VH-VL binders against Large ribosomal subunit protein uL10m (mRpL10). Designs and how they scored, part 293

Target 1, 224 residues: Large ribosomal subunit protein uL10m (mRpL10), of Drosophila melanogaster (Fruit fly) (q9vpl3)
Amino acid sequence: RGKINIQRPKAPHYERARVVAVTQPKYPELPKAKSCFKTRAERTQQQQENPYNEIIAREVRNWLDHSRLVAFFHLSSITADDIFRVRVQLHKQNLHLKSYGSKIIEQAVKNTRYEAIVPLFHSNHCIVFSPDPEKTAALLRIVRRVPQMVLLGGIVEETMLSRNQLVAYAQMPGLHAVQAQLVQTLSQAPGHLIQQLQAHQNSFVQVLDVHAKNQMNEETPKST
Below, E stands for the ipSAE of ESMFold2; O stands for the ipSAE of OpenDDE; V2 stands for 0.75 times the mean of E and O plus 0.25 times the DockQ between their complexes.

## First folded at step 17 (VH-VL)

Design lb6 (from hd4 with light chain S36N; framework fv_anetumab; at its last look DockQ between E and O 0.04; V2 from the best seeds 0.00; counts 0 for: pae E 6.6 > 2, placed apart)
Fold by OpenDDE, look of step 17:
Structure lb6 (fold): chain C 224 residues (1-224), chain A 119 residues (1-119), chain B 111 residues (1-111)
Amino acid sequence: as target 1 above (224 residues)
Amino acid sequence: QVELVQSGAEVKKPGESLKISCKGSGYSFTEYWIGWVRQAPGKGLEWMGIIDPSDSYTRYSPSFQGQVTISADKSISTAYLQWSSLKASDTAMYYCARQWDYSFPLDYWGQGTLVTVSS
Amino acid sequence: DIALTQPASVSGSPGQSITISCTGTSSDVGSHNYVNWYQQHPGKAPKLMIYDNSNRPSGVSNRFSGSKSGNTASLTISGLQAEDEADYYCSSYNSGSHWVVFGGGTKLTVL
């Protein structure tokens, strides 16, 4: 019984070969999931129509509208653990670190006063929100130690600031401190005025006293 | 006016230790960081590292990690660069410069300290 | 070593405009990182001339201007003067490596 060479089966007779060729089940090529070859444009369009994106965009808008301090950062080569550490540090200061896609940001700020921030979001970015503009210094102190975060700019009290302006703002005495100084200065002004006024009066009195003394000396009869 | 004043030129032998200084004035010393830059004779600028004088947080460029030590004394507004054992290859001009953080420019520079290491 | 690429030398006549280029990678110049330019005269400390791509510090002549496009930053000096003869260095924070990098420097000669 000749060992059927399983490794090199003899080509079947031409008639059998024809039958086998015709009976080979043509498995329909699984439609190449058009989704894998969606052009960047198609992907972008599908993302725009996602109701979920609208919800997130509204969230972003809410954050922007309720924040008095907003800072924008470029993120580079940061790990999830690093982000978490930074988030915890920021949270302790009531600073909220969020990351959103560029398209979501665009949708969120479209036709708003924040539209100018769109050019900042061309790569990986994060945003820090705070209801307290006085936390700017604290924010900068924390993020300076994070080499993966590059400050791009921010919004303070509805004013867009460059990164340099933001740093300068953080270095300024707090509004309350400035106000306190102003009040102190103003409170001293009346005192100074009073002093000046009194100085003039005192001078006048002195002059009068001198005059009176001189008159008295003239009236003292030379007792011969 | 913001000014950084560095210590004078040094002539040393290989194997000797050295510590050079950079004193800042005209600004809040603890609000800005101090960077160090090396320039070998006839060569370009090399960033060595940076220090936050407020708490002595320090970071080095990889090429200088373990080769030098950067420190600061905020009480006298002074930053330091030190070697435990100098090499001939350490011969260079060394500059300190003010830098707010990693991504900000070196906006004010010291006059430089020339270190010559020769057998 | 990650370095910014500058031409070794550039020359110009008085009154001319010259441009020095600084080419980096996507992790430095080509990213959201900022490019700074320094001027160094012989035997002197470097001086900041341009920061954050295009800003001039106080006291720097308006003849100096900076720009950035893609992975290339440019320093332009208009109305070239003899005093402009110096070495010029570009610098950027590399966000990938997390340290500051300098270009190789460009020697500017005023003819």
Scores: ipSAE 0.860, ipTM 0.934, lowest interface PAE 0.6, mean pLDDT 87
Fold by ESMFold2, look of step 17:
Structure lb6 (fold): chain C 224 residues (1-224), chain A 119 residues (1-119), chain B 111 residues (1-111)
Amino acid sequence: as target 1 above (224 residues)
Amino acid sequence: QVELVQSGAEVKKPGESLKISCKGSGYSFTEYWIGWVRQAPGKGLEWMGIIDPSDSYTRYSPSFQGQVTISADKSISTAYLQWSSLKASDTAMYYCARQWDYSFPLDYWGQGTLVTVSS
Amino acid sequence: DIALTQPASVSGSPGQSITISCTGTSSDVGSHNYVNWYQQHPGKAPKLMIYDNSNRPSGVSNRFSGSKSGNTASLTISGLQAEDEADYYCSSYNSGSHWVVFGGGTKLTVL
């Protein structure tokens, strides 16, 4: 049954080349919508934009399909120097820090079992992809010094894990049989895991939003 | 067994240069960073800076920026602390220690190198 | 300025429990910071006793424990023994200044 033949085939060169090429350009931010009633011209313009969004969504699908480790983070305010240093440190561990718009994520996971992740992207976020699930411990070690990156959960070996489950996974010795058994055991309760992930994410995001608003108010004089 | 072995004690005069070493063994040298800590006679510990041996990225405490040079030779698993011109105030014990990066604990320490600079 | 404050000395009798405090700012010892503790016997290199607030490395006696509450970390040594007489230092990564900071050190005397 062998130590050699694990199910992690490497992506074809053309798909890796496509992912690299797509990830190099910056993607524009989506404009804020202000009107509830749209003209014919506005609807036509939105339709013209969809093909570009589909190309970016295919990039996200490709990352999801070829990454055995995916971790989702809430990203609060961070300087460009700090996030750059974090990205460099992650890259040394074959961990790839990315950010995509919520509409792109929704489009990328439509009609997949990963549709439950879409609510995680209502606020500022980042995603870390890696082909190496054994790098989960290294990921958590790097981000523990980055309070601006708050772990929400992840995907390991194509199954979704809550924050606590991902942390527990990272403490495993990395032996294939033990890790596969853990992932399989967690997947046996998918409804309960999804509800726990959503509940913890929603509660934490609400607390973070309150703290961020309180911090902004504390920078101004308070009325007595 | 993880081990950090430092070069021997040094007695120098003000104005002389000095380079002390720290050799790591028992682990993948480029997976961890090497930090340097000063302890003046009878005083506490002071973190000086750190190096990632894999690419020579360095980071210094503000008190030591421009005062010393931290370097490494990953081919021989060795980190260095260097002064171009010693001062009497540089008299101290100098430790190297392993850190996973600059925000992690100093988990293994060298035995220390005593540097004495005559006044 | 010194970012981590420790008492200069503490003492206790064999068999007693003692606690050494380490107090900093929210940038040093707050919710997102990890405090480490080191023991140093005279003439010897420091030794890591507690890391990341409360974790004990292999080979460190379970008489040593660490905790953190608010901006204060604590090292507790239960069942004091003569060999515990040493200097103890806390450390943290200061996220505001981006450097490692040590406390001033605490001399533990076993009476």
Scores: ipSAE 0.060, ipTM 0.565, lowest interface PAE 6.6, mean pLDDT 77
ESMFold2 (binder alone), look of step 17: mean pLDDT 91; pTM 0.934

Design lb7 (from hd4 with light chain S36Y; framework fv_anetumab; at its last look DockQ between E and O 0.03; V2 from the best seeds 0.00; counts 0 for: pae E 11.2 > 2, placed apart)
Fold by OpenDDE, look of step 17:
Structure lb7 (fold): chain C 224 residues (1-224), chain A 119 residues (1-119), chain B 111 residues (1-111)
Amino acid sequence: as target 1 above (224 residues)
Amino acid sequence: QVELVQSGAEVKKPGESLKISCKGSGYSFTEYWIGWVRQAPGKGLEWMGIIDPSDSYTRYSPSFQGQVTISADKSISTAYLQWSSLKASDTAMYYCARQWDYSFPLDYWGQGTLVTVSS
Amino acid sequence: DIALTQPASVSGSPGQSITISCTGTSSDVGSHNYVYWYQQHPGKAPKLMIYDNSNRPSGVSNRFSGSKSGNTASLTISGLQAEDEADYYCSSYNSGSHWVVFGGGTKLTVL
């Protein structure tokens, strides 16, 4: 009686093989992980409900609320090394370069005064934050030499500025400089007024003295 | 008023060197960059490159890289475009223009310098 | 060479409105980059007519307007006048190549 080779069972007869194939329990296909077929829309919705996104959105809001200078840039074809270099340069000036996803930005600024910035974030972008609006010129000086960064606009002292307005703002004398000039002008004004008043008085007195001298000279009879 | 005044027309032979100038006035020369644009006879405008006069930072279009040198002297508010060896193909009108950076417009233009290179 | 595409020529009668198109790529016109328009009369330097897609510099007639949609920018000249006969060039910063690009230019003839 030939030992049934249990290690290599002979293929059953074709008819038996058919019966076995038909009677094999169709195990329900493991539900294809719904995750692989989630529509882009479903993925986007799930990303919106990610607690992590909320945390990041709060961070963005915090930066916006505590920054007096915010600048928005389009990024194109920039390497990690280039970004790092720029970040270091900006950091030296107390400027903070951040990059966030468009969805995060949208969530962060939803129903806020910053909602108008959402259209700026349809592509790769970065944001520079600063607590000091006087750093605008320094910021622009740095980023102008970064061809991968295109200035889109900014917020200065809670005012949204176009890119042109931001450039113009950077060219203005700092508020402190203007104030200092104003104070100087105001401090000089009384002195100048007093000088002008005194000059007029002195001139008047001189004219009177000349008149008096001329009258005295006319009254002195030429003693022949 | 912002003005850029360029040097006069030049007639040169192939192989000669040339340096043309662009003087800016009516604005802070170091706050804006100077771009150069070539226009061959009957052809369109070609951006050549740009310079930051504040420290002479320069960038060229690839087609002009190594072909020309852009420089500036901020002390006299003047930018320069120079060739070490002119070619007949360099015959063109050359314009300088004020540009804040790469992504900003050429807002003020010089009158142009005609360079003619003929044997 | 990366160039913006313009019609070679356009024509119109006095008083008419004409539009010049400028078509680029997603790296220039179609991106967050801005489009500029220049007017050049024969033998003269170019003049900036439109900046940042739709803004007019001081001294430019309100007859000139600019717009951008997708990868195409447009310059519209309303109430065409004889003095408008010139070459018009669009320009943009190309964010992929990182240099300024010009269109081929459009010759406007006023009939």
Scores: ipSAE 0.864, ipTM 0.937, lowest interface PAE 0.6, mean pLDDT 88
Fold by ESMFold2, look of step 17:
Structure lb7 (fold): chain C 224 residues (1-224), chain A 119 residues (1-119), chain B 111 residues (1-111)
Amino acid sequence: as target 1 above (224 residues)
Amino acid sequence: QVELVQSGAEVKKPGESLKISCKGSGYSFTEYWIGWVRQAPGKGLEWMGIIDPSDSYTRYSPSFQGQVTISADKSISTAYLQWSSLKASDTAMYYCARQWDYSFPLDYWGQGTLVTVSS
Amino acid sequence: DIALTQPASVSGSPGQSITISCTGTSSDVGSHNYVYWYQQHPGKAPKLMIYDNSNRPSGVSNRFSGSKSGNTASLTISGLQAEDEADYYCSSYNSGSHWVVFGGGTKLTVL
């Protein structure tokens, strides 16, 4: 509600436009239509046919395809300076903070297994991409100091995880071995077997969630 | 076991240069940042700045911006604090400490390096 | 308001509980910021005693506890012992100024 229609503005004037404009290639300009107001139908058609949206949607698709860790956040009011500092800190850990318009996200994930994420982008949001799923712990520690970023969930090794599952993933003992077992179990079972395994895993995950919660409360850095 | 070992005490005159060191061991040196803290005689702690040894990204407190240089040599797991021209007011104990980044606590501290600047 | 305010000194007898306050602004001690506490004995380096407002590192006595309410953080030492005599500093990252701030320090004397 109150979403900004993406028309091709001459200059960025909001955060989403600034991020998108940084990667903008050169295009042929639209024919001159100055001094005339467009009808509602013409504005809607122009928005749907904007080739800039497809270029950015392909960028999002590329990030999703090449990121083994994707985390989704609700973003409450935050200064541009604060979000910039967070992006710098994330970047040093190979974590890439991005924000895209909801229509671009919808276009990027249309007819893919990721269509379920579209509703997350109807509110103010940001996404963190990384090729390194082992950086999940670093991500969570960095954003703990940023209350304006509220974790909603994520994708690890092509598996959607809830907030609690992502937190547990980051803190399990023997993390690499558990990651491999979880991915193998979820990706190979038929639908019925997935349901049966998920029921048993939910009981086991509850035990692990208690353990992970205790380790989070200690907050000692992990030994190298 | 995490350890930060600093260079020995220094006695200098105003106008001289100085470089003190902080060597980290027992952890992956480039995974954590090194912060520097000053404590003037009989005074409290002052955070001076921090360095990421992996790429030498540095941030200074405004009180110390341009007054001192923080650097690191990751090949020998060592951070440095350097003055080009010491002043008598630089007389203090200087600590290095490990931080995950500038918004995290100083979890392991060096033993300190006493710098005395007098004529 | 970059500096954190602590009392200059506090004192107590062995076995008592004492509390050291640390007051700042919403940008350094507010609900979205984390406070750290350090202990420094004379001639020694500081030691991290409390992190993230209330968490205790391994090896720190459970007699030390931390809390935060509004723009004030507190360090409480129960069962006071002679070895607790030291200077105590609070610290936080100031989100408005974008660097670390320390309190002025509190000298604890065990009588």
Scores: ipSAE 0.006, ipTM 0.462, lowest interface PAE 11.2, mean pLDDT 75
ESMFold2 (binder alone), look of step 17: mean pLDDT 91; pTM 0.937

Design lb8 (from hd4 with light chain S36A; framework fv_anetumab; at its last look DockQ between E and O 0.40; V2 from the best seeds 0.71)
Fold by ESMFold2, look of step 18:
Structure lb8 (fold): chain C 224 residues (1-224), chain A 119 residues (1-119), chain B 111 residues (1-111)
Amino acid sequence: as target 1 above (224 residues)
Amino acid sequence: QVELVQSGAEVKKPGESLKISCKGSGYSFTEYWIGWVRQAPGKGLEWMGIIDPSDSYTRYSPSFQGQVTISADKSISTAYLQWSSLKASDTAMYYCARQWDYSFPLDYWGQGTLVTVSS
Amino acid sequence: DIALTQPASVSGSPGQSITISCTGTSSDVGSHNYVAWYQQHPGKAPKLMIYDNSNRPSGVSNRFSGSKSGNTASLTISGLQAEDEADYYCSSYNSGSHWVVFGGGTKLTVL
């Protein structure tokens, strides 16, 4: 066949160049010679991405502005069925699982106190948003069973927390006001104090449980 | 404050069964998970698996899947590691340790249980 | 089964600083991983010395510090003392395999 010799070209020579030119679709000029110019498809993709990126960045900004709980995770390979089941579990608790590109996150948090989160998005990731900071315990309960999601940290009541601080927050029992006060205390404390608080959480939880149970018994009639 | 106390040393023959224990105190036992770590004589540490004692959710490393059983009885704040048929290669020190979940460090450790399997 | 890579031994004189390395892949000692370090004296259980790459638990001397760069974590012990003579292990949760891995261990000898 006429292409057998082109399977093992030792070198193109003059006669093959003429045959190839006659049988090919029209290529009056080789595009490779002008690699500095972008194709129409590449230009369209770039233009399309830029306007879309701003819309998505505004979506991220809106989530950040209206979420009192934000949690960041590294996400390793997971099947579509498994991540869908996780998303459904989270949604039942008013927890909204999202992922965005690092450039979009950078645009969304530019000139805000949250610029420090940008490095978290250099690896594969996901974010959980919620208006309800009291849902932190439910969030952690769900994701602890997902080997592909590794907690990196979060934002609670506009305060950035390490993953250990977020766990400490979730273990605090009782009223929303108590949890808000703990977040303020943790954000002001040195790192070694945070470790001490985490070590004592069970004792503090027991005291709060006794107090809440005693208050409930005072307000409710005794059952027979 | 937080304490994990393990059962005493065991000397067994190949083919025998064994169940060793790890009792937690000084914290809410069901709020944290318990991991198990193996250390063969003169060797390093190997993570075996982990359990959530609140509902017995377990996860094993592949080297130990099907080789041991991890269980818990939350009513007595105790986790267990058990073998149905011991091998001489099971001779090792076995530690339990507390973890928030498998991605968190082993922050408090039991004293260890030495298991010796010889014919 | 697969361990993080540590030197088998390291030694130093009292008062010196030493560093123990722990090398892995981007799945276990990468930008998203949290590395922990454990100290084990002979016949004793391991003790957590460093967690989350660089944090010290309460009761751990500030002579111990941790860091991570690229795919290598480091434990640095300054002002070596005789009591620091022990085996040291690093660990992390591997994001590819989804289980905890340990380093092979490093025996620190204080001359």
Scores: ipSAE 0.777, ipTM 0.903, lowest interface PAE 1.1, mean pLDDT 80
Fold by OpenDDE, look of step 17:
Parts: C-alpha cells; structure tokens; sequence
Structure lb8 (fold): chain C 224 residues (1-224), chain A 119 residues (1-119), chain B 111 residues (1-111)
C-alpha cells in the first residue's frame, strides 16, 4: 500500500479540481478597516470632531478668561522630571503650567480676542497662567533659569505683550507702588502750593515792613 | 546709560592664573545676566558662558566648561572671568556683555580685554 | 562645534543694498528662537544691530533690517555707506544644545 505522499499531493483529476475550485468558500475579504488607511487629513479631521477636544478647548478658554497673566513658552528637549520641577516652583507662586496641543489651542481661541496667539503654537509649547499680574517678575525669575523654556510672549491685563515688553513690564514698579507714589506726590502738592502762597505773602509783608520802617525813619525829626 | 567697563589688557605666561573683571553701570546689575564672549585673533565670536549676578548662577558652553570660572560680586556690580592655568591658546579678546537670559541678545558690550599668553 | 553659517565676505558699492545670510538648523534659527545681528568694526567691541529677528535697538540706523525664513536669517543693509564696512555676526540660542551660538562672521567691504 504506497505511502500517500502528504507533502506533495498529486494534482486531483481534472473534474475533481473543477469541483474543488467552485466549492472553495469565498471568504468575504475582511473589509479593510478604512481606519488603517485614513489619510493624515482624515485623521486630523476626526481628531477635530473629538468631543474630548472640545472639552479641553473650553478649559483652555476658561484659563485664558480668568487669568490676568498668561505667558507662552517654547519647550525644547525637556524631560518629564524637569517639567515637574518647574511646575512645583511655579505652583509655589500660584502660577499654573499647562501644555496643550496646537489644534486644541486653535479651537479654543477661534473667533476670540486671543486668536493672535495661534502662530506661537507651531511646536512644543507650554502656557503659564496666573490670576495675579504682579507675579510676572516671579514667573520670569523662575523660567529664565530653565534653558528648555524659551519665552515667546504673554498677555497681561488683557494686553498681548512681546517677550521684550513682558520683561519690561516685570521691571516696572507694581501698580500699587506707582499709585502710592502718585498719591504721595499729590498729597505733597497742596503743601507746596501753600508754601508758595505763603512765601509770596511773607515777601509782601517784608516789603511792607521795610517801607514802614523807612517812613518812620524819615519822620523822626533830627533833633538838633 | 548702560555701560560695561572691563579691566585692562593682560600679558601672561603659560601656567599663570588670571582674573579679569567687568563692571556694569547704568542699570540694575542683578536684573540682567552677564555673558562672556571670546574672540581669538582674526577669528569669530564664541559664547563662553553666562552668570546671574543675583545669586551667582552660572552656565558654561561645553567648550569652556572646566576651562574657566565665571563669577560675580553684586555688591560692586562686577562680573569676573578667571583662569587657574593659562594656555597659549587662551590668547584672545574677551568681551563681557549684558544678557537678560539665554534666549535674549547681548545688548550691551564691554570694550573687551585683550589677554596675551606667551612663553 | 555648532555654528551658524555665514558667507565669509560680501561687498557692495555706496548706495547699494546688500544682504548677509545666516543659516542654522531647526534647533536654532529655524526654531522659535530669535536671531540677533552684531556689527563689529576693527578693534572695537561688537554692537547689537538687530534683535528678535527684525527689531532695531535705539540708535541703530533704519538702513539695517532683519528677517527670518525657515532656517535662514538675513541682514539687509540699504543705502550702503563707507561706515558700514565691518564684520557682521549673527547669533541665536540653540534649543537643542542650550547655549548661544554665533555665525562665523561676514566681512563687509564697501567698494
């Protein structure tokens, strides 16, 4: 009984081959999950429709609307540990470091007064938020020692500032200090005015006294 | 007016130590950093490092790390660059310049200090 | 050493406009980093001419202008004058290496 060569089965008879060919189950090609071939454009569009992105965008907007100080930074080659350290330092000053994707930022600021910040977010970026504009100096003091953070600009009191303007702002005496100085100056003004007025009066009185003395000297008859 | 005044030219021998100075005036010395720049004869500018005078925080370029020491005395608004042992290759003009941070320009420069190291 | 690339020399006649290029990488000029330009006359300290790509410090002539596109920054000097003859250096912070880099310098000759 010849060992059936299971490794090279003889081609079936022509008729059998025909039947086998016709009876081969045509397995429906698994629909190529259109998802695997989604063009980068389609993926980007689907990401835009993610309800989660909308939630995050609203969060970003909320931060922007409630912050009086916003600073934008480019991040380069920063480790998670470094970010954490910086975050802790900033947090001690009530400064909040956040990172968002560029698309989220774009969505968040679309048709808002903040739309001008979109060009700043072309790469890895982070944002620092604060309710206190007086913390600008403290913020800059911390971040300038972080070589991985490059200051791009900011918003202070609803005004967009360049990086140079932000530095200049940080160097200005606090508004309260300026106001205090103004009040002091204004409080001194009446005193100065009074002094000036009194000076004129005193001078006038002196002139009159001199005149009176001269008249008295003229009226004293030379008692021969 | 912002001004940086550096110490005078130095002529030294190899192996000698040297400390040159840069005095700032016309601004708050502790609010800005001081950078040092080397320029070898007939060559370009090389950034050496930077110091925050407020607490003497210092950073060096890799090529100058361990080769020089940058320091500052904020009480007299002066920054220093020093060598423990000079080499002939240290012959160059050295400039100090004001710089707010790493990413900001060197906006005001000292007049430079020429260091000549020859046997 | 990471350096920015500048032409070794550029020349122009009085009244002409010349441009000096500064080419870097995506970590310096091509990034969000800012480019500065310095002028150095022989035997003098460098002077800041342009900062943050295109800004002029006070006292710098409006004949000097800066721009940046991609990995290349440009300094343009219009209405060239004899006094403009000097060495020019570009500079940028390198975000990859975390130090300041200079270009090799360009000697400008006014013919």
Amino acid sequence: as target 1 above (224 residues)
Amino acid sequence: QVELVQSGAEVKKPGESLKISCKGSGYSFTEYWIGWVRQAPGKGLEWMGIIDPSDSYTRYSPSFQGQVTISADKSISTAYLQWSSLKASDTAMYYCARQWDYSFPLDYWGQGTLVTVSS
Amino acid sequence: DIALTQPASVSGSPGQSITISCTGTSSDVGSHNYVAWYQQHPGKAPKLMIYDNSNRPSGVSNRFSGSKSGNTASLTISGLQAEDEADYYCSSYNSGSHWVVFGGGTKLTVL
Scores: ipSAE 0.858, ipTM 0.936, lowest interface PAE 0.6, mean pLDDT 88
ESMFold2, look of step 17: ipSAE 0.753; ipTM 0.895
ESMFold2 (binder alone), look of step 17: mean pLDDT 89; pTM 0.919
ESMFold2 (binder alone), look of step 18: mean pLDDT 91; pTM 0.940
OpenDDE, look of step 18: ipSAE 0.856; ipTM 0.933

